VH-VL binders against Ferredoxin-fold anticodon-binding domain-containing protein 1 (FDXACB1). Designs and how they scored, part 8

Target 1, 94 residues: Ferredoxin-fold anticodon-binding domain-containing protein 1 (FDXACB1), of Homo sapiens (Human) (q9brp7r531to624)
Amino acid sequence: LYPPCYVHDVSFWIDQKKGFDELEFHTVARAVSQDTIISIQFLSRFQHPKTQQVSLCYRLTYQTCDKALTQQQVASMQSQFRKEIQQHLYVIPR

## First folded at step 17 (VH-VL; from k3 with heavy chain V51I)

Design j2
Fold by ESMFold2, look of step 18:
Structure j2 (fold): chain C 94 residues (1-94), chain A 123 residues (1-123), chain B 112 residues (1-112)
Amino acid sequence: as target 1 above (94 residues)
Amino acid sequence: QVQLVQSGAEVKKPGATVKISCKVSGYTFTDYYMHWVQQAPGKGLEWMGRIDPDDGETRYDPKFQGRVTITADTSTDTAYMELSSLRSEDTAVYYCARDYYPDISYWRYFDYWGQGTLVTVSS
Amino acid sequence: DIVMTQSPDSLAVSLGERATINCKSSQSVLYSPDNKNYLAWYQQKPGQPPKLLIYYASTRESGVPDRFSGSGSGTDFTLTISSLQAEDVAVYYCQQYYGHPTFGQGTKLEQL
């Protein structure tokens, strides 16, 4: 028996001049979710053929050990996470 | 062809400030970040901080935050590191080091290093 | 902070023999977007600045002899000198750049 888990993908454009700090991305994810995110999986890297902009996509898995999360709790954490990475990581969420 | 030339050795008393220069040649100064690394006598290497010479943005290791100031002068292609409130444990060789420009990563490795500047802090 | 631990602290190797230096990180240094390990190796001789040998864990810098090779992944990395030369006597450092740079404590390689 395991509590339900929720999976949400996040994709975003990076600032190629500044670069993307993946360690800080993990740190922000865990801080915003109070360690509810148990897995962060890189899915893809895309470079737009016309603009040369680079987009990254990650999969976040939310779960707790002792209580079931609700869809609404996870949606709130995901929304906050998207705002935090935009503020701190030079990214534009899509 | 790439060269990083640092200012000469300094002898300082506790509580003083030192400012070390690193003049670059053989590449476009604003295209690469400049880092500063401390090496105490007989010890290993410790990263202090970095600057993007293009816009002046800096990042510092918390160990040095508040005492270190890194600047860049694009008119002279020169980076500077200023360390204030010197104490005896700041006696070390200080290096400037250029990173390699990656395709998308934020942190990088150091492909060229200055010759080092010995700072001695003694009473 | 990502802590880098080298072993051994020093070793002595006869000319022409293989030298092996290990480096462990406290967490993975694999950068997912390019699938590369963000680990570098430097050589430092007395009175000189560090010299880059290896980046991305296993890629030799231009002008570095092919007797130097790097290997490993994730948290465990190795620098190998296949046949020691006299000029290889130095201190060797590993450095991660997955996060803000941190260095191993160094390994002093001496001629036995």
Scores: ipSAE 0.768, ipTM 0.893, lowest interface PAE 0.8, mean pLDDT 91
Fold by OpenDDE, look of step 18:
Structure j2 (fold): chain C 94 residues (1-94), chain A 123 residues (1-123), chain B 112 residues (1-112)
Amino acid sequence: as target 1 above (94 residues)
Amino acid sequence: QVQLVQSGAEVKKPGATVKISCKVSGYTFTDYYMHWVQQAPGKGLEWMGRIDPDDGETRYDPKFQGRVTITADTSTDTAYMELSSLRSEDTAVYYCARDYYPDISYWRYFDYWGQGTLVTVSS
Amino acid sequence: DIVMTQSPDSLAVSLGERATINCKSSQSVLYSPDNKNYLAWYQQKPGQPPKLLIYYASTRESGVPDRFSGSGSGTDFTLTISSLQAEDVAVYYCQQYYGHPTFGQGTKLEQL
């Protein structure tokens, strides 16, 4: 009787001088998802061997019991999340 | 050697505005964020805000948001902190502090500090 | 805001003895991308600005004596002075930088 969960990964380049605000990242994720994100897991850090740019990857898990959550809705929220982090954080979604 | 030298003590009336300077030497001014920290007499440390002297980007603690303005003059390697609408509770020593950037952190810790500037607000 | 709480507020330690100061954060300050605790310790003597002692919870700043050490992870941290020296009398502050910087209320260390 468990509601479906949807998992999406997000990767983005960071500005090494400005840095990455992980706390704000979590805050934005919760807000955009309307608290349907039940887990945010850091997956990996990658540094480009030539440019030395750094990218991060996180796994977001969506699930809710109080209403129907569809794959399309999650996809929409994920898309909005990418837009929000680009606007509010010094990151560039990959 | 890295040095942060602040302007001298200030005495202000309530409602007035104070502007403190912090002149740096010994490093490239635009390579590091400059922060300002408040310390009331006998009290702890409170972060007020910071500026990136390179592009002028600022961040402020909500407690001071609207009353504090941090600026930087790259031609003189000087950072400024302006606090308006002064209150008695603004009586404090104010420090400028250079941060050191951790690996990829957005927020920072402070490796060099100015000597502090006492601001006294009294009627 | 991440609230930092130190304990004790003050303590007196005899010369040559161990001094221990604790710091708790209201939430974890472990930064996932580099798996480091974003916690710093400062020493402040009267009439002077704070002096950086420790960063990343356990890394000593250059020039800091070996008797100073930081430990802990997540939300609980400790600053230890293995053998108190007279010049160590000061107020000590912890500071997190996982969010916008916040400091503990300070711990006054006196000589017994």
Scores: ipSAE 0.835, ipTM 0.938, lowest interface PAE 0.6, mean pLDDT 95

## First folded at step 18 (VH-VL; from j2 with heavy chain Y33F)

Design g5
Fold by OpenDDE, fold request of step 19:
Structure g5 (fold): chain C 94 residues (1-94), chain A 123 residues (1-123), chain B 112 residues (1-112)
Amino acid sequence: as target 1 above (94 residues)
Amino acid sequence: QVQLVQSGAEVKKPGATVKISCKVSGYTFTDYFMHWVQQAPGKGLEWMGRIDPDDGETRYDPKFQGRVTITADTSTDTAYMELSSLRSEDTAVYYCARDYYPDISYWRYFDYWGQGTLVTVSS
Amino acid sequence: DIVMTQSPDSLAVSLGERATINCKSSQSVLYSPDNKNYLAWYQQKPGQPPKLLIYYASTRESGVPDRFSGSGSGTDFTLTISSLQAEDVAVYYCQQYYGHPTFGQGTKLEQL
């Protein structure tokens, strides 16, 4: 059986003064997911027309040879990821 | 005109601590991160760390982590780099450098540099 | 750390001739949110601090002569001096700022 893939998007506002560390973003993602993330793809950049604040969106794809990986587990990891990036990066999840 | 002016040369013994200053002018100190870069004699450039003078947040290269302390005094527009437990290999010119980034990245390039401060560590 | 490797370590070029310095990064320095390569070039002369020449791999800093140009993408970058001038004799460094800053080992450019 081919292991299933789970896809989740994450969007967040960045602090333009501090900036966004994409490399660290990848590092945190892989750490939180215990290396079950097989792909991190940048999707889009949005700038608020009034506030000029910038938001970024990434797509995370989860997959492992461990057939025990469930949608619920991935959802939990995604939730934890949102918390971690908020703590480690100067971002605010949307 | 943007200027970064560093303190004068230092001579220290092994195990001592050195603190170098970098006074800025010509721009708003708190709007840009201040970085410190080491250059041993005849060698290349090594990033040591940086500070956001606005809130004092710092980042350090693991090589210097635990021995380097970067601070900023917004009342005097001065950044400081303190290096403790000095060893002979710390003999180098140390530069402060302002970063610049026109967009949204966390890490940046350096558009203005101090004149450098020579620190000599010898017995 | 992202490791930066320049080539050659030293280069001798005649006045008026083209000088080419290469820089490779151990991983891509392409920043997705703005689709730019986070690579800078500096010139350093003896007793002086480095001087910014190029940023975003190919954008010249203000005041930098047109003979200086940067090119490349991903992991491979090049600094070109189209026509070497006497004042261009110096050590040149590439620097990535995709992660915490790291520099190439430097290339010493001499006049032949």
Scores: ipSAE 0.886, ipTM 0.947, lowest interface PAE 0.5, mean pLDDT 95
Fold by OpenDDE, fold request of step 19:
Structure g5 (fold): chain C 94 residues (1-94), chain A 123 residues (1-123), chain B 112 residues (1-112)
Amino acid sequence: as target 1 above (94 residues)
Amino acid sequence: QVQLVQSGAEVKKPGATVKISCKVSGYTFTDYFMHWVQQAPGKGLEWMGRIDPDDGETRYDPKFQGRVTITADTSTDTAYMELSSLRSEDTAVYYCARDYYPDISYWRYFDYWGQGTLVTVSS
Amino acid sequence: DIVMTQSPDSLAVSLGERATINCKSSQSVLYSPDNKNYLAWYQQKPGQPPKLLIYYASTRESGVPDRFSGSGSGTDFTLTISSLQAEDVAVYYCQQYYGHPTFGQGTKLEQL
């Protein structure tokens, strides 16, 4: 049987002065997901026309063959990821 | 024109502390991060850390973490790098370098450099 | 840390000839949000600080002669001097800024 895949998008505002550390973003994602993320794909960047703030969107794909992975587990990891990036990176989840 | 002017050469004993300065002019000090880079004699370049002069926030390379302290005085447009517990291998030229925002990235490249400060650590 | 490795360590080139310096990163330095390679090149002469030549892998810094060019993507990059001039004798460094800034070990370019 082929293990199920779960896909979740994450969007966040960045601090343009401090900048966004994409490498650290990947590191945090893989740590929080316990290496169950098989793909992190950049989707888009958006600049708010009024505030000029920039937001980024990434797609995370979860899958594992060595343990059971449920929708609920992935949702929890995604939620934790949102918290972690806010603490480790100068970003605000949206 | 942008200028970064560093303090003069230093001679220190092992275990001592050195503090070198980097005074800037020609731009708004708080708009750019200030970085410090080490270059041992005949060797390459190693990033030590950086400071955001606007709020004093710093980042350090793990190699220097715990021994290096980077500060900024916005009243004099001067950045400082203090290195403690000096050892012979700390003998090097130290550069301050202004970064430039490539776009929205966290890490930067360096468009302007100080002239360098030689620190010699010898017993 | 992203490790930068230059090749060769040194080379001698005759005036007017092409000089080529390679730089490899241990992982991709492509920054997704702007789809650019975060790679810079510097020139350093004795007793002087490094001088920025190229950023974004291929964009020349203002004032840099057009004989200097940067190319490459991902993990493999090249600095080319199309026609070596006497003043180009120096040590050249690549630097990635996708992660913690790291530099190549340097390439000493001499006149043959």
Scores: ipSAE 0.888, ipTM 0.948, lowest interface PAE 0.5, mean pLDDT 95
Fold by ESMFold2, look of step 18:
Structure g5 (fold): chain C 94 residues (1-94), chain A 123 residues (1-123), chain B 112 residues (1-112)
Amino acid sequence: as target 1 above (94 residues)
Amino acid sequence: QVQLVQSGAEVKKPGATVKISCKVSGYTFTDYFMHWVQQAPGKGLEWMGRIDPDDGETRYDPKFQGRVTITADTSTDTAYMELSSLRSEDTAVYYCARDYYPDISYWRYFDYWGQGTLVTVSS
Amino acid sequence: DIVMTQSPDSLAVSLGERATINCKSSQSVLYSPDNKNYLAWYQQKPGQPPKLLIYYASTRESGVPDRFSGSGSGTDFTLTISSLQAEDVAVYYCQQYYGHPTFGQGTKLEQL
């Protein structure tokens, strides 16, 4: 009765001049995963001591009750998500 | 001393285009986003769009997408908002507003506003 | 779009009395990287542009009198004027900046 749950972290450098749009980040995540991402958790913020670059890390949880998700399907969604945020959010995935 | 000075009131006919200027002083123009906000008579505030003067990147509210063009001239420290295909419901005061960037956020609040420009659209 | 709803639309308050204005957002406006609510309050007097009063839901802008305070989190926010002055007669707007800016419909505050 309990569907499988997959957890993947994503971290990335932001463009400090443009800034980071967290709402758009959530929107892209849900769109790419066709709403199978049920949780997006902020984990950490890091500022590189020498370059002053800022990186953020989020945890994504994939789950659905109506369809069986496979690890391969989730890995594909995660890969596409990393590509989409680079294109839309002024970030460089790590 | 931060100051945003807008061009004067305009009277236009339906179907025309208006272009409003917002000249800034007292800060580095390319360091902050510039926003435009519409306020129809007796109504609330509605965000129209914004520009990053450093690279010209713009974002528009879908409500105005296709009719509004926001530009910036960094040689004169002036932002512009152009609204085309004017209708009677575009009669409003238009404000430029500077955002203040509080560290790493993309969207920000508005600390300084222009005095407003009344655009009246009538036959 | 994040919809901002204010209440009441209008209120009349006697000088020296407390005024309370509520603002509700259609979703959370908490920005995770700094753990702050991206909610601002503006005052607008007739014939003038809006003036920033409060940002981050509860931080008072420089030069704003102590009688103005903001509170709340997530989706529910309040602007309080502890002792109304005549110069506080204005329209008040809440605004979120978690996403592209949207404003509440405004609350007209009048002297009773």
Scores: ipSAE 0.816, ipTM 0.906, lowest interface PAE 0.6, mean pLDDT 92
Fold by OpenDDE, look of step 18:
Structure g5 (fold): chain C 94 residues (1-94), chain A 123 residues (1-123), chain B 112 residues (1-112)
Amino acid sequence: as target 1 above (94 residues)
Amino acid sequence: QVQLVQSGAEVKKPGATVKISCKVSGYTFTDYFMHWVQQAPGKGLEWMGRIDPDDGETRYDPKFQGRVTITADTSTDTAYMELSSLRSEDTAVYYCARDYYPDISYWRYFDYWGQGTLVTVSS
Amino acid sequence: DIVMTQSPDSLAVSLGERATINCKSSQSVLYSPDNKNYLAWYQQKPGQPPKLLIYYASTRESGVPDRFSGSGSGTDFTLTISSLQAEDVAVYYCQQYYGHPTFGQGTKLEQL
């Protein structure tokens, strides 16, 4: 009777001058997922050895008890999330 | 040496608009964001907004959103803060402040400040 | 907004004694990508702009005397002056920059 849990990772390049707004990142994630995200974990920071560009990776965990949550729905939300962070944050999804 | 020099004190009537300047020297103007901070007499510090002089991108605190306009003139290395619809509670010292970003933060702390500009709003 | 609350509002300390100022944030200001607390401390004397003392909660700005130190993590932070000097009389502010910048209400440090 435990609801399914879906995990998706998201990676993106950041603009080092503008910087990365982690607080807004969380806000956008919660909004796009309609609060079905129960966890957002920072996984890793990577700096390209040649370009020196920085990328970040986060793990998003989706789960809800009040309604059915399918893998397709989560995939859709994840896709929309990637679009939203690109529009609202100075990031480029990988 | 880094210097931020602000324009002189202003006295305004309620409903008027004030525009303060902040001229910088000693560093590349477009490499750092310029922020504006309000401090009412005997009160604390309140962040108003910031501009990226390189592309003109701005961010404002919701408290001032709609009344404040921050601009930058790269030809003169000068940042401006315009506050409209002035009210008595806008009486304060206004500071320009350069931020510093040692890493990848979006929001910043401030390593250099202007000397401040007193704006007095009274009928 | 992240609300910053300092304590105490005012403090009187004798010369040579330790001064301790606390700052609490309404939410964590720990920035995951670099595992640093986005917290700064400033000193402001009358008629002057704020002066940066500490950033990343515990890193002293260049030129700041060793007697100033910052500590803490998450939501609780402390500025310590190990041995108060006469020139340290001022108002001190904490500031978070995890979200759009907000400052504590300030702590007035006076000499006994």
Scores: ipSAE 0.858, ipTM 0.946, lowest interface PAE 0.6, mean pLDDT 96
Fold by ESMFold2, fold request of step 19:
Order: C-alpha cells, then structure tokens, then sequence
Structure g5 (fold): chain C 94 residues (1-94), chain A 123 residues (1-123), chain B 112 residues (1-112)
C-alpha cells in the first residue's frame, strides 16, 4: 500500500521589474502545506508575444508518509498557496 | 561612465546615528536597485539591505535589529543609508553597490560599487 | 540564509602558477527559470571596493582578463587564475544571489 500522491500545477504572471524570488516561493509552499508538498518542479517559462508579460509554471506534488490526504484537503492547500504567493511574491496566479 | 560617490568618513560616539550618501551618475538612477554592504576591519562583506529608487520599496537584513533605514532622493540621484544606535562593532567601511538587471530574477549581483565610507564608533 | 564557505582562507602562489579558490553553498543556488547558478566572484584590494569578476558562476565580466575563470554548479564552485600576475594579489569573495546576498568569508591570495 502506498500513500496517495496529488499533483497540481501553478502558473502565474510575474512583475518583471521587481523580479521573481524562487527561494521565497519554495519557502511559502512548504509553510502553507506544513511540508506536505514533497516536490516542486519548474516546468516552463512563457513570454506572451503581444504583451511581453512573463509567466512561470511549477508542478507541486503533495504527499505524506504518515497519513492519507484527501483531494479536498489538497485543493484547500493549493488554494491557500495561490493566495499566499500573490501576497508575498507579488505575482498574479492564472 | 557609471559612478557611485559616497560621503566622507565619519567619527561617531556609541548611541549616535550616521547617515551616508551615495550620489550616482552615468545611468538612470531609478532603473537599478541600490544595495548597502558593511565591511568591518579585517572582516568580510555583509549585506545590509536594498532599495528600489523608483518606488522606495526596501528590504533589510534582520541582523541589524531594525537600526538601518535606506532611502532614495530621485531629484538629486542620491541614495542614503542611516544606521542608528551605533555600537563599537559598527565600526566599518560601508559601501553602496548597484545591482544589475539581467532578466527576471529578484536577487542580483553587484556590478558597480561606491568608494566606501569609513565610520568609526569610539567611546 | 544561504551560508557560503570558502577554502582555503589564504593561499600563496608563485607568479605564473595556477591559483584555485573553492566556494561551497549550504544549498543549491540554481535559478530554475533561466537554469543558471547564481554565484558571483569579486576581487578586493586594500583600500578599494570589491570588483566584479565572474557572475552566473562562469561568465566573466567585461574587461576581466582571460586568466580568470569560474566553474562549478549546484553547491560547489571554483575560481581559477591560470597564470598568476602580481596585480592579482588580493582578497577574493564568492557571493550567492539566489536568495538575499551572502558572501563567503574571503580568501587572501598572496604572492609566494
């Protein structure tokens, strides 16, 4: 038997003048999920051809060894994480 | 050419406040962040904080216990660093340093430095 | 905070010989969005400010002689001076900028 594993992607526009703090992004992810996020993988960087806005996409993997997670619990953590990065990193989630 | 010119050396007593200026020329002041770095005698370099001169937004290293205030005056193209409640361990050379905007990163490296300002705190 | 540790603390090298300075970070300094190591090297002579030599771990700043090179990735980095000149006697610092800037303690390079 294996603990459930949930994968959610997050994409967001950055403020190109201020820049994006990847270390703080990792810190916020682990704090919000109480270390339930076990993997954070960079997927892509996109620059919109018309607006020149840059977006980044990361893959978050949620899992615990000691307890089962539900889809609703993970969805709640993901929702909170999106709010927290908007507040702390001044990004706009997509 | 890019130049960062700092105010002259200062001698202060413990508990006093010092304010160091860094006047820039040769580039658009509001396009680059300005950092302040401390170097105690015979010691290495320690980052103190930074300012975005365009909007006044600042970040500080908490080891200075809220004693550092960094400001910018865009009408004179001058950044300032104020260090209050001076202690003997604050005796150091203080540098302003410009970061470089290479892409999308939040933190950057320093391409130009001021000449340094020696602050001596003596009892 | 990302701790930067340099080795050795001091080094004596004969003119024309190779000098090697190591820098280790307490965690990876690889910035995923551009896939670059956020590590810089500075040279500092007495009474002068630091001078940028290398950024992105291995890219030489404009005007820096070819004898200076940087290498490494992840947490382990090296500054190499292929043939020491008298003007290269200085203290060298590594600095990460993946998070808020932190510097190594410095390596004093002397002429043997």
Amino acid sequence: as target 1 above (94 residues)
Amino acid sequence: QVQLVQSGAEVKKPGATVKISCKVSGYTFTDYFMHWVQQAPGKGLEWMGRIDPDDGETRYDPKFQGRVTITADTSTDTAYMELSSLRSEDTAVYYCARDYYPDISYWRYFDYWGQGTLVTVSS
Amino acid sequence: DIVMTQSPDSLAVSLGERATINCKSSQSVLYSPDNKNYLAWYQQKPGQPPKLLIYYASTRESGVPDRFSGSGSGTDFTLTISSLQAEDVAVYYCQQYYGHPTFGQGTKLEQL
Scores: ipSAE 0.812, ipTM 0.903, lowest interface PAE 0.6, mean pLDDT 91

Design g5
Fold by ESMFold2, fold request of step 19:
Parts: sequence; structure tokens; C-alpha cells
Structure g5 (fold): chain C 94 residues (1-94), chain A 123 residues (1-123), chain B 112 residues (1-112)
Amino acid sequence: as target 1 above (94 residues)
Amino acid sequence: QVQLVQSGAEVKKPGATVKISCKVSGYTFTDYFMHWVQQAPGKGLEWMGRIDPDDGETRYDPKFQGRVTITADTSTDTAYMELSSLRSEDTAVYYCARDYYPDISYWRYFDYWGQGTLVTVSS
Amino acid sequence: DIVMTQSPDSLAVSLGERATINCKSSQSVLYSPDNKNYLAWYQQKPGQPPKLLIYYASTRESGVPDRFSGSGSGTDFTLTISSLQAEDVAVYYCQQYYGHPTFGQGTKLEQL
């Protein structure tokens, strides 16, 4: 009927002093997925009651019209994305 | 009273290096990032880069990457911008600017500016 | 880079009249985690550094007269001076801070 899509959420703690660069977050997502991430939706902002740390949660939707995506391909892209944001954005994935 | 006081005007030849200071008072220097902005004749404002004075981390605009070095001396509450390999088109007023401490944002707006430093590059 | 485009490049306004300056970004400057538009307006008078007027698109900085107001969202923003004063003669810049800072080309406001 229409191409299947895969939805994965990513949550992470931020470094509040350095701050979170949402534009760079989108840039990394585009680069890692070779544009197969078609939607990035902000879901929530949470402050841990004991530590006062802030976490953010985004929903990533993977889909392509050109080629079939497999669950394993998407899982690999999601895993790489989590590593890349940790390296470049002062975040700690959950 | 927040103040950013910059060093005086400079005249340089092409290929030289200039180093501009920005001395801070009226707030805790390490709590805010410091930015540098160029304003060339016939052009508007262009962001050059920033430093976190607390740990010395820097970010630079690709236009200036490799030629600009931003540093901070927390013992004197002074930021510095050094621009090397000067060209005629580097003739401009250079501003230091403090960002405002946002909730969780990485990029911020500039609430206080230095008076500006004119650098003239002439042969 | 997020490109900021201002219009008009210059305008002349009589004292006591309204001045309107537009700013358009090449992409949205809405920061999702706080749902605010990351746009600032600056005033620069001759021989002076820029002065912050507005941040978050519509929030007036402390000490800025209430005749200055900002509006807009996403990619389209406006600075309005409701009743021009002689001291408002200046160049006005918009600036986004959703990504690394970029500025509009400036709008020169003159007294008719």
C-alpha cells in the first residue's frame, strides 16, 4: 500500500552549561541516515527530580521510497546516531 | 554594571597578525560565553567564533577557521581574539559580545557588547 | 548557514509615525525544547556597538522603550516602532541564534 516505516525514540541527558544544539542534532541525523530519517519530532523535556539533570526525547521516523529498509539497517543507523550525538553534542544517550 | 572594554585601534600590513583584548567587569567571567563579531565596511555583522572561558573550548565560523584564535585569561578576566594572515578585506571593526545565559540552548543572543576595535590593513 | 534577509534596506519615517522592518530566515528558527523563536533584534547608532532590543522574537530587553515591539514566528519576523523618536535613527539588525549566529544585512532607519 505504502512503504513501511520504522519509529525509534532517542532520549539523552544534556550538559546544561554547554547547552543543546538542536540544529546540529538534525544535521547529524540527516548525515548518519543518508536522509532516510524523514521526520524528527520533539516529544518531551524531563528534569530528574533528584539530580536536576535535564533529558530530551525525540521520535525518529525512518522511511524511503527508493529501497526497502530492513529492521537491521534501521537498528544500525539508530545505534550509529546515538554514538554520533554523544560524540558531538554534549549528550549522554539513555 | 556589565562592561566589556576592548583594546585600541590597530594598523597592520597584509600578512601580519593582530590580537585584540576584551576586558570584562561587573559579572563572573567564567559564567558566560564570549563571542567575536566582525563588521567590515560595506558588510553587516559577521560572527567569527566564541569561547567558553571556564574550560577554553572554542567554536569558529569556517570563514575564519585556521586564521582566528580566541583565548581567555581568567586571572585577568580578559578574552582575546587573534587574527593572522591579515588581508585588506579584514579591515573592519571587531566587537566582543557576551551571550545571555539561556535555559538549555547551545546558541544564544548577545546582551552586552564591547565598544569595538578598528583594525586597518593597508599596504 | 541560516540566511537572514531584511526588508527594506532603508526607510524614512516622520517623527511620531510607525516604522516597520521585516526579517525572513531561510529556515525555521523555532527551538523545540522551549517552543520559542530564536530571533533577536539589535539597534546600532552611528559610532556605537549594537544594542539588544528584542529576543525570543517578541520579548523586549530590559530598559528598551515600549514603543519597540517584535512579532512573527517560524521564518517571518517584524520589528515595529510605534511612534518614531529622533533617537531611533539607527541601523537595525535581526539575528537568529537557532544555529551559529547570522545577521540580516541591516535596515537603515532615517527621519523624514
Scores: ipSAE 0.816, ipTM 0.905, lowest interface PAE 0.6, mean pLDDT 91

